# Designs tried in a protein design chat: VH-VL binders against PH domain leucine-rich repeat-containing protein phosphatase 2 (PHLPP2). Part 10

Target 1, 249 residues: PH domain leucine-rich repeat-containing protein phosphatase 2 (PHLPP2), of Homo sapiens (Human) (q6zvd8r785to1033)
Amino acid sequence: SHGLAEMAGQRNKLCVSALAMDSFAEGVGAVYGMFDGDRNEELPRLLQCTMADVLLEEVQQSTNDTVFMANTFLVSHRKLGMAGQKLGSSALLCYIRPDTADPASSFSLTVANVGTCQAVLCRGGKPVPLSKVFSLEQDPEEAQRVKDQKAIITEDNKVNGVTCCTRMLGCTYLYPWILPKPHISSTPLTIQDELLILGNKALWEHLSYTEAVNAVRHVQDPLAAAKKLCTLAQSYGCQDNVGAMVVYL

## First folded at step 25 (VH-VL)

Design u03 (from q05 with heavy chain A33T)
Fold by OpenDDE, fold request of step 26:
Structure u03 (fold): chain C 249 residues (1-249), chain A 120 residues (1-120), chain B 107 residues (1-107)
Amino acid sequence: as target 1 above (249 residues)
Amino acid sequence: EVQLVESGGGLVQPGRSLRLSCAASGFTFSSYTMHWVRQAPGKGLEWVSVISDNSGHIYYADSVEGRFTISRDNAKNSLYLQMNSLRAEDTAVYYCARDRLEWSYYFDYWGQGTLVTVSS
Amino acid sequence: DIQMTQSPSSLSASVGDRVTITCRASRDINSYLAWYQQKPGKAPKLLIYYASTLQSGVPSRFSGSGSGTDFTLTISSLQPEDVATYYCQQYDSYPYTFGQGTKVEIK
């Protein structure tokens, strides 16, 4: 089961969308996603509508987690078409499926992301981050990469004054500084795994992983949990669009 | 069977121009992103240029930017590389290569290559 | 640019030997690594992609491993037809650089 909450900030329209399918790939798996366009609503909505279908096709072609997930992002990037030329979106995708080694006894979780959306697993009451933040501020290697390629970094720490992200879906006009290649991680799920939290940049800028886990670990309703996270972020001064999804495992 | 056949290579003087062609067969050419990769004699491999299926994505290595032009004719299953202002360091076997997936930039099929020699 | 460094530059082994080639990236490239085989006078051939996935039609004696910065290509039992130069390539980011190559010969 899952709960989703999205709260509009003071500045912008809601530019966060989410994907939640508790049943996926003939009902054996589950897919969860979060997309944040920061200033545009178009790409997040497009990704919400297309990315699960792409994933379904790719998992049929390969059983390798890295392969089908990487391809899912690249194909999705391509499918953005003209809209993806100037617009961009952070993208987070979580895929839960039976473990290939022992489908009857265990599940595996594969997480892939570009941009600033992140997934955090609660394992034994402790947060396990499963994503990488691809921003100039949070990734010094990526910052150096784009500098080496002679990108213009503005005073507000944006590539060509457009985005602080170094990897996104879309923004093809900023190639090769902005790339669609995701960070991918896979982990077997165990009895110690309690829940999964998906959140956008605004959420994680205001809540630590530990605080987020502690806030929702005792909440029985995942929707209430998601709302609690957003409310908590706002209480800490979040003025941007905030999105949170809580998945009970 | 996927087949890529390069042509147009030869001996040219510095400053001159040359146009390479790559004929593709055995697959739906119009659905694939194509690349040029070159290899100097006795040396390693260097990525040169890319063109997507609909030519929406084109990019060049810094070493050839402003001098080389990549293009394609999907109706003719052909890839091209117009090379202007050739330099001695452009001497290499030039390969056309198929990208397995747009934006991936690894190559699942290569042609046999065509030799370009730039010498005075 | 990301530098790809292979080791060794060349090796000679006997038929049936286990052969290992390493490739190191100057920065983290995740699993965005491919291995190619190039026989003398021939075009490169894709062997491995995403660090460990075997290309269709490639013999099972070839395998790849690694992530981040350190990668390995292994030939479990070297065959005469495996005489070639092997290249690693990162496709994490532009300009998609190759290693300098490892020449494999039979004793």
Scores: ipSAE 0.949, ipTM 0.969, lowest interface PAE 0.5, mean pLDDT 96
Fold by OpenDDE, last read:
Structure u03 (fold): chain C 249 residues (1-249), chain A 120 residues (1-120), chain B 107 residues (1-107)
Amino acid sequence: as target 1 above (249 residues)
Amino acid sequence: EVQLVESGGGLVQPGRSLRLSCAASGFTFSSYTMHWVRQAPGKGLEWVSVISDNSGHIYYADSVEGRFTISRDNAKNSLYLQMNSLRAEDTAVYYCARDRLEWSYYFDYWGQGTLVTVSS
Amino acid sequence: DIQMTQSPSSLSASVGDRVTITCRASRDINSYLAWYQQKPGKAPKLLIYYASTLQSGVPSRFSGSGSGTDFTLTISSLQPEDVATYYCQQYDSYPYTFGQGTKVEIK
């Protein structure tokens, strides 16, 4: 089960969208996603509609987690077409599928992301981050990469004044500074895994992983949990669009 | 069977131009992103240029930017590399290579290459 | 640019030997690594992609491992036809650099 909450910030435009399918790939898996366009609502919506279908196709072609997930992002990137030329979106995708490789685990979780959306697993009451934040501020290696490629970094710490992200879906006109290559990680799920939190940049800027986990760990309703996270973020001064999804495992 | 056959290589003087061609067969050429990769004699490999299936994505290595032009003719199943203002350091075997998926930038099939020698 | 450093530059082994080639990236490239085999006078051939996925048609004696910065190509049992130069390539980010190559010979 899952709960999703999205709260608009001061800009009154919701640029966050989410994907949630508790039943995926013939009902044996689940897929969850979060997309944040920051300044646009078009790409997140497009990704919301396309990425699950792409993933479904890719998982049928490959059993390798890295392969089908990477391809999912690249194909989705391509499918953005003209819209993706100038617009960009953070993208987070979590895929839960049966795993027989580990006797201690019934399922495996694969997480892939570009941009600033993040997934955090609650394992034994502790947060386990599963994503990489691809921003100039949070990733010195990526910052150096784009600098090495002679990107213009503006005073507000944006690539060519457009985005603080170094990897996104879309923004093809900023190639090769902005890339669609996701960070991919996989972990077997165990009985110690309680829930999964998906959040956008705004959420994680205001809540630590620990705070987030502690806030929702004992909430029975995932929707209430998601709302609680967003509310907390706002209480801490979040003025931007905030999105949270809580998946009970 | 996927086949890529390069042609057009030869000996040229610095400053001159040369046009390479790559003939593709055994697959739907128009659906694939194509690359040029070169290898100097006795040296490693260097990515040169990319062109997507619909030519919407084109990019060049810094070393050839402004001098080389990649193009394709999907009707002829052909990839091209126009090389202008050639330099000695451009001496290499030039390979056309297929990208399995646009934006991936690893190459599942390569041609046999064509040698370009730039020398005075 | 991401530097790809292979080790060793060359090696000689006997038929049937286990051969290991290492590739190190100057920064984290996750699993965006490919291995190629290039026989003398021939075009490169894809062996491994995404660090550990075997390309179709490639013998099972070839395997890849690693993530982040350190990667390994292993030939479990070296065969005469495996005499070649092997290259790693990162495709994490432009300009998609290759290692300098590892020449594998048979004693």
Scores: ipSAE 0.953, ipTM 0.970, lowest interface PAE 0.4, mean pLDDT 96
Fold by OpenDDE, look of step 25:
Structure u03 (fold): chain C 249 residues (1-249), chain A 120 residues (1-120), chain B 107 residues (1-107)
Amino acid sequence: as target 1 above (249 residues)
Amino acid sequence: EVQLVESGGGLVQPGRSLRLSCAASGFTFSSYTMHWVRQAPGKGLEWVSVISDNSGHIYYADSVEGRFTISRDNAKNSLYLQMNSLRAEDTAVYYCARDRLEWSYYFDYWGQGTLVTVSS
Amino acid sequence: DIQMTQSPSSLSASVGDRVTITCRASRDINSYLAWYQQKPGKAPKLLIYYASTLQSGVPSRFSGSGSGTDFTLTISSLQPEDVATYYCQQYDSYPYTFGQGTKVEIK
């Protein structure tokens, strides 16, 4: 089961979208996603409508979690480019499926992300981050990479004044500074795994992983949990679009 | 069966030009991103250039930027590399390679290569 | 640029031996790594992609492992036809770079 909350804050539009399918790939898995277009509301909605279908196709072509997830992002990126989309979006996908590699494990979780959306697993009451944010501010190696590639970095620390993220879907015209290649992690799910939190940039700017987990661990309703996270972020001064999804495992 | 056949290599003097060709068969050429990769004699592999399926994205290694031009003719199932202002360090076997998936940049099929020797 | 360092540069082993080649990336490249086999005078051939996925048609004695910075290509039982130079390649980020290669010979 899952709960989703999205709040526009002080903005007049919502540029965060989410994907939730408790039944995926003929009922053998589940997929959850979050997309953040920052100030663009169209692109995250497009991804919301597109990425699950792409994932489904890729899962049918490969049983390797890294392969089908990576390809999902690349294919989605390609589709956006072909559609003439020049803007970029953060994208996070979480795919839960039966574990075929480890007979001792019932399910496996694969997480892939570009941009600033992140997933956190609550394992034994502790947060386990499953995402990586590639940005000029948070990743010195990425900063150096784009500098080596003669990128123009503005005073506000943006590539060509467009984005501080160096991994995104879209922004094809900013290749090779902006790459569509996600960070991918996979972990068997255990009895100690309680829930999964998906959040956008605004959420994680205001809540630590620990605080987020502690806030929702004892909430029985995942929707209430998601709302609580967003409300909490707002109470801490979040004025931007904030999105949270809580998946009970 | 996927086949890539390079041609156009030879001996040239520094400063001269050479045009390489790669003939593709056994797959829908127009659907694939293509690359040139070169290998100096007795040395490793070096990525040279890429062109997307619709030629919308073209990129070059720094070592060849401004001197080489990649192009393709989908109707002829052909990939090209125009090499200008050739240097001794451009001496290599040049391979055309197919990208498995656009933006991935790993190569699932390679040609047998064509040797380019730049020497005075 | 990301540097890919292979080790060893060359090795000689007997038929049937387990052979291991390592590749180290100068930074974390997640699982964006491929392995190629190049026999003398021949074109490179893709063996493994995404660090551990075997390319179709490649013998099962080949396997890949690793994530992050350290990767390994393993030949479980070296065969005469495996004499070749092997290359790792990262495709995490531009420019995409190869290791210097590992020459595998049979004693």
Scores: ipSAE 0.919, ipTM 0.958, lowest interface PAE 0.5, mean pLDDT 95

Design u03 (from q05 with heavy chain A33T)
Fold by ESMFold2, last read:
Parts: C-alpha cells; structure tokens; sequence
Structure u03 (fold): chain C 249 residues (1-249), chain A 120 residues (1-120), chain B 107 residues (1-107)
C-alpha cells in the first residue's frame, strides 16, 4: 500500500505530480513516481499521464532493469516533443518486481531519476538513499561538467538562469548542459525493508533522511505518514510546493 | 537485413569542402536517429554528429561545430554530412551509424565507412 | 571529457581460452557502457550495451559486467573469428567517448 500528499504551500500552482500503481503489468509488479516542474505544471502532468504506459512497453522488450528503466526515461523525454523544448521536469521512478535471481529475496526494487526528487528506503530502521541529486549544489562532478561545457551559471546558481538541475526530462534547448540520462540503482528487498519514501526537492531541503524515516516509521496509515512529512517540512519553513509518497513494503 | 553504405570520400585540400552520403536499406529509415562517427588512421573512434528522425534534434562535436552540417532526406533513405573548411585533423574514415533509440547514443548498426583525406 | 581507459592494449591467446578485457571510466557512468568489435578493415559491430546486455545475434560466449567506473568484457571460449580490436564507449555524458581499443590475437 501507499499514501500520497502534495501541498501547494504559499504558491498559486501545484507543479508536483505523482503516479502510483500497487498492481502493474498483470499484477506482477508495482510502480511509483514523482515529478517536479519547478515553475511549470504542464510537464509533470504529462509525465504522470504517460510514463507508466512507456514503462509497460519497455518491460516487454527487455528483462534487464537498467535497460528498460533507462529507455523509459529516454522515450518519455522524446514524447514530450515541443512541450519539452523550453520546459523541464525532475522525474523519479521506482519499480518493484519479483526477483527470481536472488534466493534471499522475493522482490527487487529499481530506482531511476533525473533532477532533484529523491527516493529513500527504510532498511532496518535506517535510511538508504537510492537516487542521485542532479543539482549544481549537490553534485560537484555534474557541476564541473556543466562549467566545462561553458554554461552560464547565474548568481542564483542556475544553468542559464533556468534551473539548478543538471539532468531533467525536457529542456532540450539546453542540451548538452541538461541531460535526460537517469541514474539507476537496484537492490533486492528483504524483510528488513520496511518502507520507501519519495519526495521532491522541497521536502528534502527541510527534512534529513533520518528525520523523515523516524517521522513515519511507526505510522500505520501511509496517507497520514505522507501528510506528516509535508506538514513537518512546512513547520520548518517550507513555503514551496512539497510532495511526499510513502510506500509500505 | 540492415545496410548502411557511405560514399563521397576522397582526397581534398585543406580549406575545401566535401559532402558525404549514406544510403540506408533494410529498415524504416524515417523512424531512426542517425549519427556520423569517424576514425582517424591508426586511432580510435570519435562521435561527430547526430540528427533525429524528424530532424528536431541536431548536434555536433565541438571539433566540427560551425564547419559540418548533418542532414537527411527520408524520402531517399539517405543521410548526409556537408564538411566545410576541412583541416588535416579531419582525415578519417567516416561511418554512418544507427542509434538504437533516440537520445541513447550507442550504435547498433554501422556502415563500412568512407575515407576522407585532407592534405595539400 | 570522460576518459575511457582499456587494458590490456593487446593480448594473444589460444583458441578455447577465456579472455578478459577491462575498461575504466574517469568518472561514474552508471551502466551507460557499450562494447564494440572491429575486425581489420571493417566497421565496428555492437556486442554489449548497458554494460551487460548482449546484442541480438552476438554469440553467447561474449558477456559484459560492471557498473560505475570499472567494466569487463569476457569471451568465455575464444574462437578464430574473434580476432579483432575491441572498444568500449560511454554514453552517459557528452562528449560520448570511446576507449582506445584492445587488440585480441590468436597465438
């Protein structure tokens, strides 16, 4: 089961969206995603509506999680078409499926992301980050790549004044500074794996991984858990769009 | 059977121009992103340029930007590379290559190549 | 630019031998690595993509492994037709760079 909370904060628009399918591909697996367009609501909505269908098609063409997850992001990037020329979105996708290769686990979790949405696994009560933060501030190697390619970094720490992200779906006019290639990680799930938290940039700017896990670990209702994360971020001063999803394993 | 056949290579003086062609068959050319990749004699491989199926994404390596122009004619199943202001360092075998999936940048089929030699 | 360093630069082995060649990236490229085979006077041929996935029509004696910065191409039982130069290529970040090659010969 899962719970999702999304709060506009002090902003007029909600530019964060999510998808959740506890039963995916004939009930074989589950998919969860979060998308953040920063100041645009169009691209997160498009990805929310299309990305699960893209994944379903890619799973039919490969059994390798890295292959079909990477291709899902690249096909989704291409399908944005003209809408993705000047606009971009962070994208985070989590896929859970049966794992026949590991006798210690019945399921595997694969996480793919571009941008600043993050997934954190609660394993034995401890946070395990499963995503990479593609931002100028938090990824020195990506920041150096962008600088080496002569991007303009404005005073507000944005690529060409547009985004703090070094990877996104969309923003094709900023290629090769902004890339659509996701970071992908996989892990087998065991009985020690209690829950998974998905959150946008605003959530993780206000809560540490440990704070987030501790806040929801013993909450029985996943919707209440997701709401608790968002209200905690707001109590710490978050005025931006904030989104959280809690998935019980 | 996927086939890619390059032509148009030859000996040319520095500062001059040359146009390469690549004829495609055995697949739906208009649905695939295409690339040029080159290999200097005795050296490794260097990516040169990309053009998407609808020509909406075109990009060049820094070493050739402003001098080379990639284009395609989907009705003729043909890919082209116009090379202007040629330099000795452009001497290479030029391959046309098919992208497995748009934006992926790895190449599942290659032509046999055409040699371009730039010398006085 | 991401440097791709292959080892060894060349090797010689007998038919039936297990052959291993390595490729190291100068920074983390996740699993965005391909292996190509190039026979003398011929174009490269794709063998492996996404580090470990075998291209259709490639013999099962070829396999790939690794992630991050360290990658391996293995030929489980070398055949005479496997004489070639093998290249790795990263496609994580522009510019999309190739290794300098590993020449495999039969002794």
Amino acid sequence: as target 1 above (249 residues)
Amino acid sequence: EVQLVESGGGLVQPGRSLRLSCAASGFTFSSYTMHWVRQAPGKGLEWVSVISDNSGHIYYADSVEGRFTISRDNAKNSLYLQMNSLRAEDTAVYYCARDRLEWSYYFDYWGQGTLVTVSS
Amino acid sequence: DIQMTQSPSSLSASVGDRVTITCRASRDINSYLAWYQQKPGKAPKLLIYYASTLQSGVPSRFSGSGSGTDFTLTISSLQPEDVATYYCQQYDSYPYTFGQGTKVEIK
Scores: ipSAE 0.752, ipTM 0.880, lowest interface PAE 1.5, mean pLDDT 91
Fold by ESMFold2, fold request of step 26:
Structure u03 (fold): chain C 249 residues (1-249), chain A 120 residues (1-120), chain B 107 residues (1-107)
Amino acid sequence: as target 1 above (249 residues)
Amino acid sequence: EVQLVESGGGLVQPGRSLRLSCAASGFTFSSYTMHWVRQAPGKGLEWVSVISDNSGHIYYADSVEGRFTISRDNAKNSLYLQMNSLRAEDTAVYYCARDRLEWSYYFDYWGQGTLVTVSS
Amino acid sequence: DIQMTQSPSSLSASVGDRVTITCRASRDINSYLAWYQQKPGKAPKLLIYYASTLQSGVPSRFSGSGSGTDFTLTISSLQPEDVATYYCQQYDSYPYTFGQGTKVEIK
């Protein structure tokens, strides 16, 4: 089961979207995603509506999680069409399926992302980050790549004044500075794995991974847990769109 | 059977131009993103340029930007590379290559190559 | 640019030997790594993509492994037709770069 909370904060639009399917691909798997368009609501909604169907097609073509997750992002990037030329979105996708090596008794979790939405697994009470922050501030190697490719880094630390992200779905007019290739990681799930937290940039700017896990570990209702995370971020001064999803494992 | 056949290579002087062609057969050319990749004699491989199936995604390596132009004619199943202002460093075998999926940039089929030699 | 360093630059082995070739990226490329085989006078052919997935029609004696920065190509039992130069290629980020090759010969 899962709970989702999304709050607009001081903004007049909600540019964060999520998808959650506790039963996916004939009921054998589950998919969870979060998308953040920063100032646009269009791309997160398009991704929310399309990425699960793209993943469904790709899992039928390959049993390798890296292959079908990477292809899901690239196909989704292509499918944004004209809407994705000047607009972009962070994208985070989590896929839970029976483990290929032991499908009768265990599951695996594969996480893929571009941009700044992050997934954190609670394993034995401790946070385990499963995604990569693709930003100029937090990824020096990506920042150096963008500079080497002669992008203009504006005073507010944005690529050509547009985004702090070095990878996104969309923004194709900023290729090759902004790339759609996701970071992908996989881990087998065990009984130590209690819950999974998905959050956008605003959530993680205000809560540490440890703080987020501690805040929700013992909350019985996942919707209440997700709301607690967003409310904590707002109490710490968050004025932006904030989104959180809590998935119980 | 996928086949890619390059032509148009030869000896040219620095500063001159040359146009390469790649004839495709055995697959639906109009559905695939295509690339040029080159290999200097006795050296490794270097990606040169990409053009998507509808020509909406076109990019060049920094070493050739502003001098080379990639194009395609889907009705003729042909890929082209117009090379202007040629330099000695452009001497290479030029391969056309098929991309499995747009933005992936790995190549599942390659042509035979055509040699371009730039010297006086 | 991401530098791709292959090792060794060349090797000789007997038919039936296990051969390994390594490829190191100058930074983390996740699993965005391909291996190509280029026989003398021929174009490259794709062997492995996403570090470990065999291209259709490639003999099962070829395998790939690794992630992050360190990758290997293994030929479990070298055959005479495997004489070639082998290249790795990263496609994580622009510019998309190749290793300088490993030449494999029969003793």
Scores: ipSAE 0.768, ipTM 0.886, lowest interface PAE 1.4, mean pLDDT 91
Fold by ESMFold2, last read:
Structure u03 (fold): chain C 249 residues (1-249), chain A 120 residues (1-120), chain B 107 residues (1-107)
Amino acid sequence: as target 1 above (249 residues)
Amino acid sequence: EVQLVESGGGLVQPGRSLRLSCAASGFTFSSYTMHWVRQAPGKGLEWVSVISDNSGHIYYADSVEGRFTISRDNAKNSLYLQMNSLRAEDTAVYYCARDRLEWSYYFDYWGQGTLVTVSS
Amino acid sequence: DIQMTQSPSSLSASVGDRVTITCRASRDINSYLAWYQQKPGKAPKLLIYYASTLQSGVPSRFSGSGSGTDFTLTISSLQPEDVATYYCQQYDSYPYTFGQGTKVEIK
């Protein structure tokens, strides 16, 4: 089961969207995703509507999680077409499936992302980050790559005044500065794994990983847990769109 | 079924120009990012240049920037490399290479190559 | 540019031997690594992509492993037709860079 909360804050638009399928691929897997378009709602909605179907096709063509997750992002990037030429979105996708190759584990979790949405696993009461933050501020190797490629970095620390992200789906006109190649992390799930938290940039700017895990670890209702995360972020001064999803394992 | 056939190599003096062609068949050429990769005799592989499917993104290795021009003609299923101001260090076999899946940037099909020799 | 360093530069082994070639990236490339085989006088041929996935038509004696910065190509039982130079290539970040190659010969 899962719970989702999305709050507009002081903004007129909600440019964060989410995807949750507790039963996926003929009932054998589960998919959870979060998308953040910053100031556009179009691309998060397109990805919300299409990425699960793309993943379903790619899973049928490969049994390697890295292959089908990477291809899902690249195919989704291509399918954005003209809508993704000048607009972009952070994308985070989590896939849980039975792990038939590991007799000690019943399930595996694979997380793929571009942009600044993050997934954090609660393992034995401790946070385990499973995503990479693709931003100029938080990823110095990516920032150096963008600078070496002679991008215009504006005074507000954005690539061509558009985004702080170094990787996204869409924004194809900013290639090769902005890349669609996701970071992918896989882990077998055990009895120590209690829950998974997905959140956009605004959530993680206001909550540490430890704060987020502690806030929701013993909350019974996953919707209440997700709302608690967003409310905490707002109490710490968040005025932007904030989204959180809590998945019980 | 996928085929890439390079042509246009030969012996040329330093400072002169040469134009390489790559004829593609067996796939939808206009949907694929294409590359040139070269290999000096007895040496390893060196990426030379990339051109996206719509020609909107073109990039070159530092060693050839300002001297080489990659282009494509999607109506003719052809990739080109115009090589100006050739130097002895440009001597290599030049391969036309296809990106495996759009945006993946590894190469699943290569041509047989065409030899360019720059010598006076 | 990301530097790709292969080891060893060359090796000689007997038919049936297990052969291991390593490739190290100058920064984290996740699993975005390909291995190519190039036989003398021929174009490179893709063997492995995404570090460990075998290309269709490649014999099962070839395998790949690793992630991050350290990667390995293994030939479980070397055959005479495996005489070639092997290259790794990263495709995490533009531009695409290759290792310097590892030449494999039969004793």
Scores: ipSAE 0.686, ipTM 0.837, lowest interface PAE 1.6, mean pLDDT 90

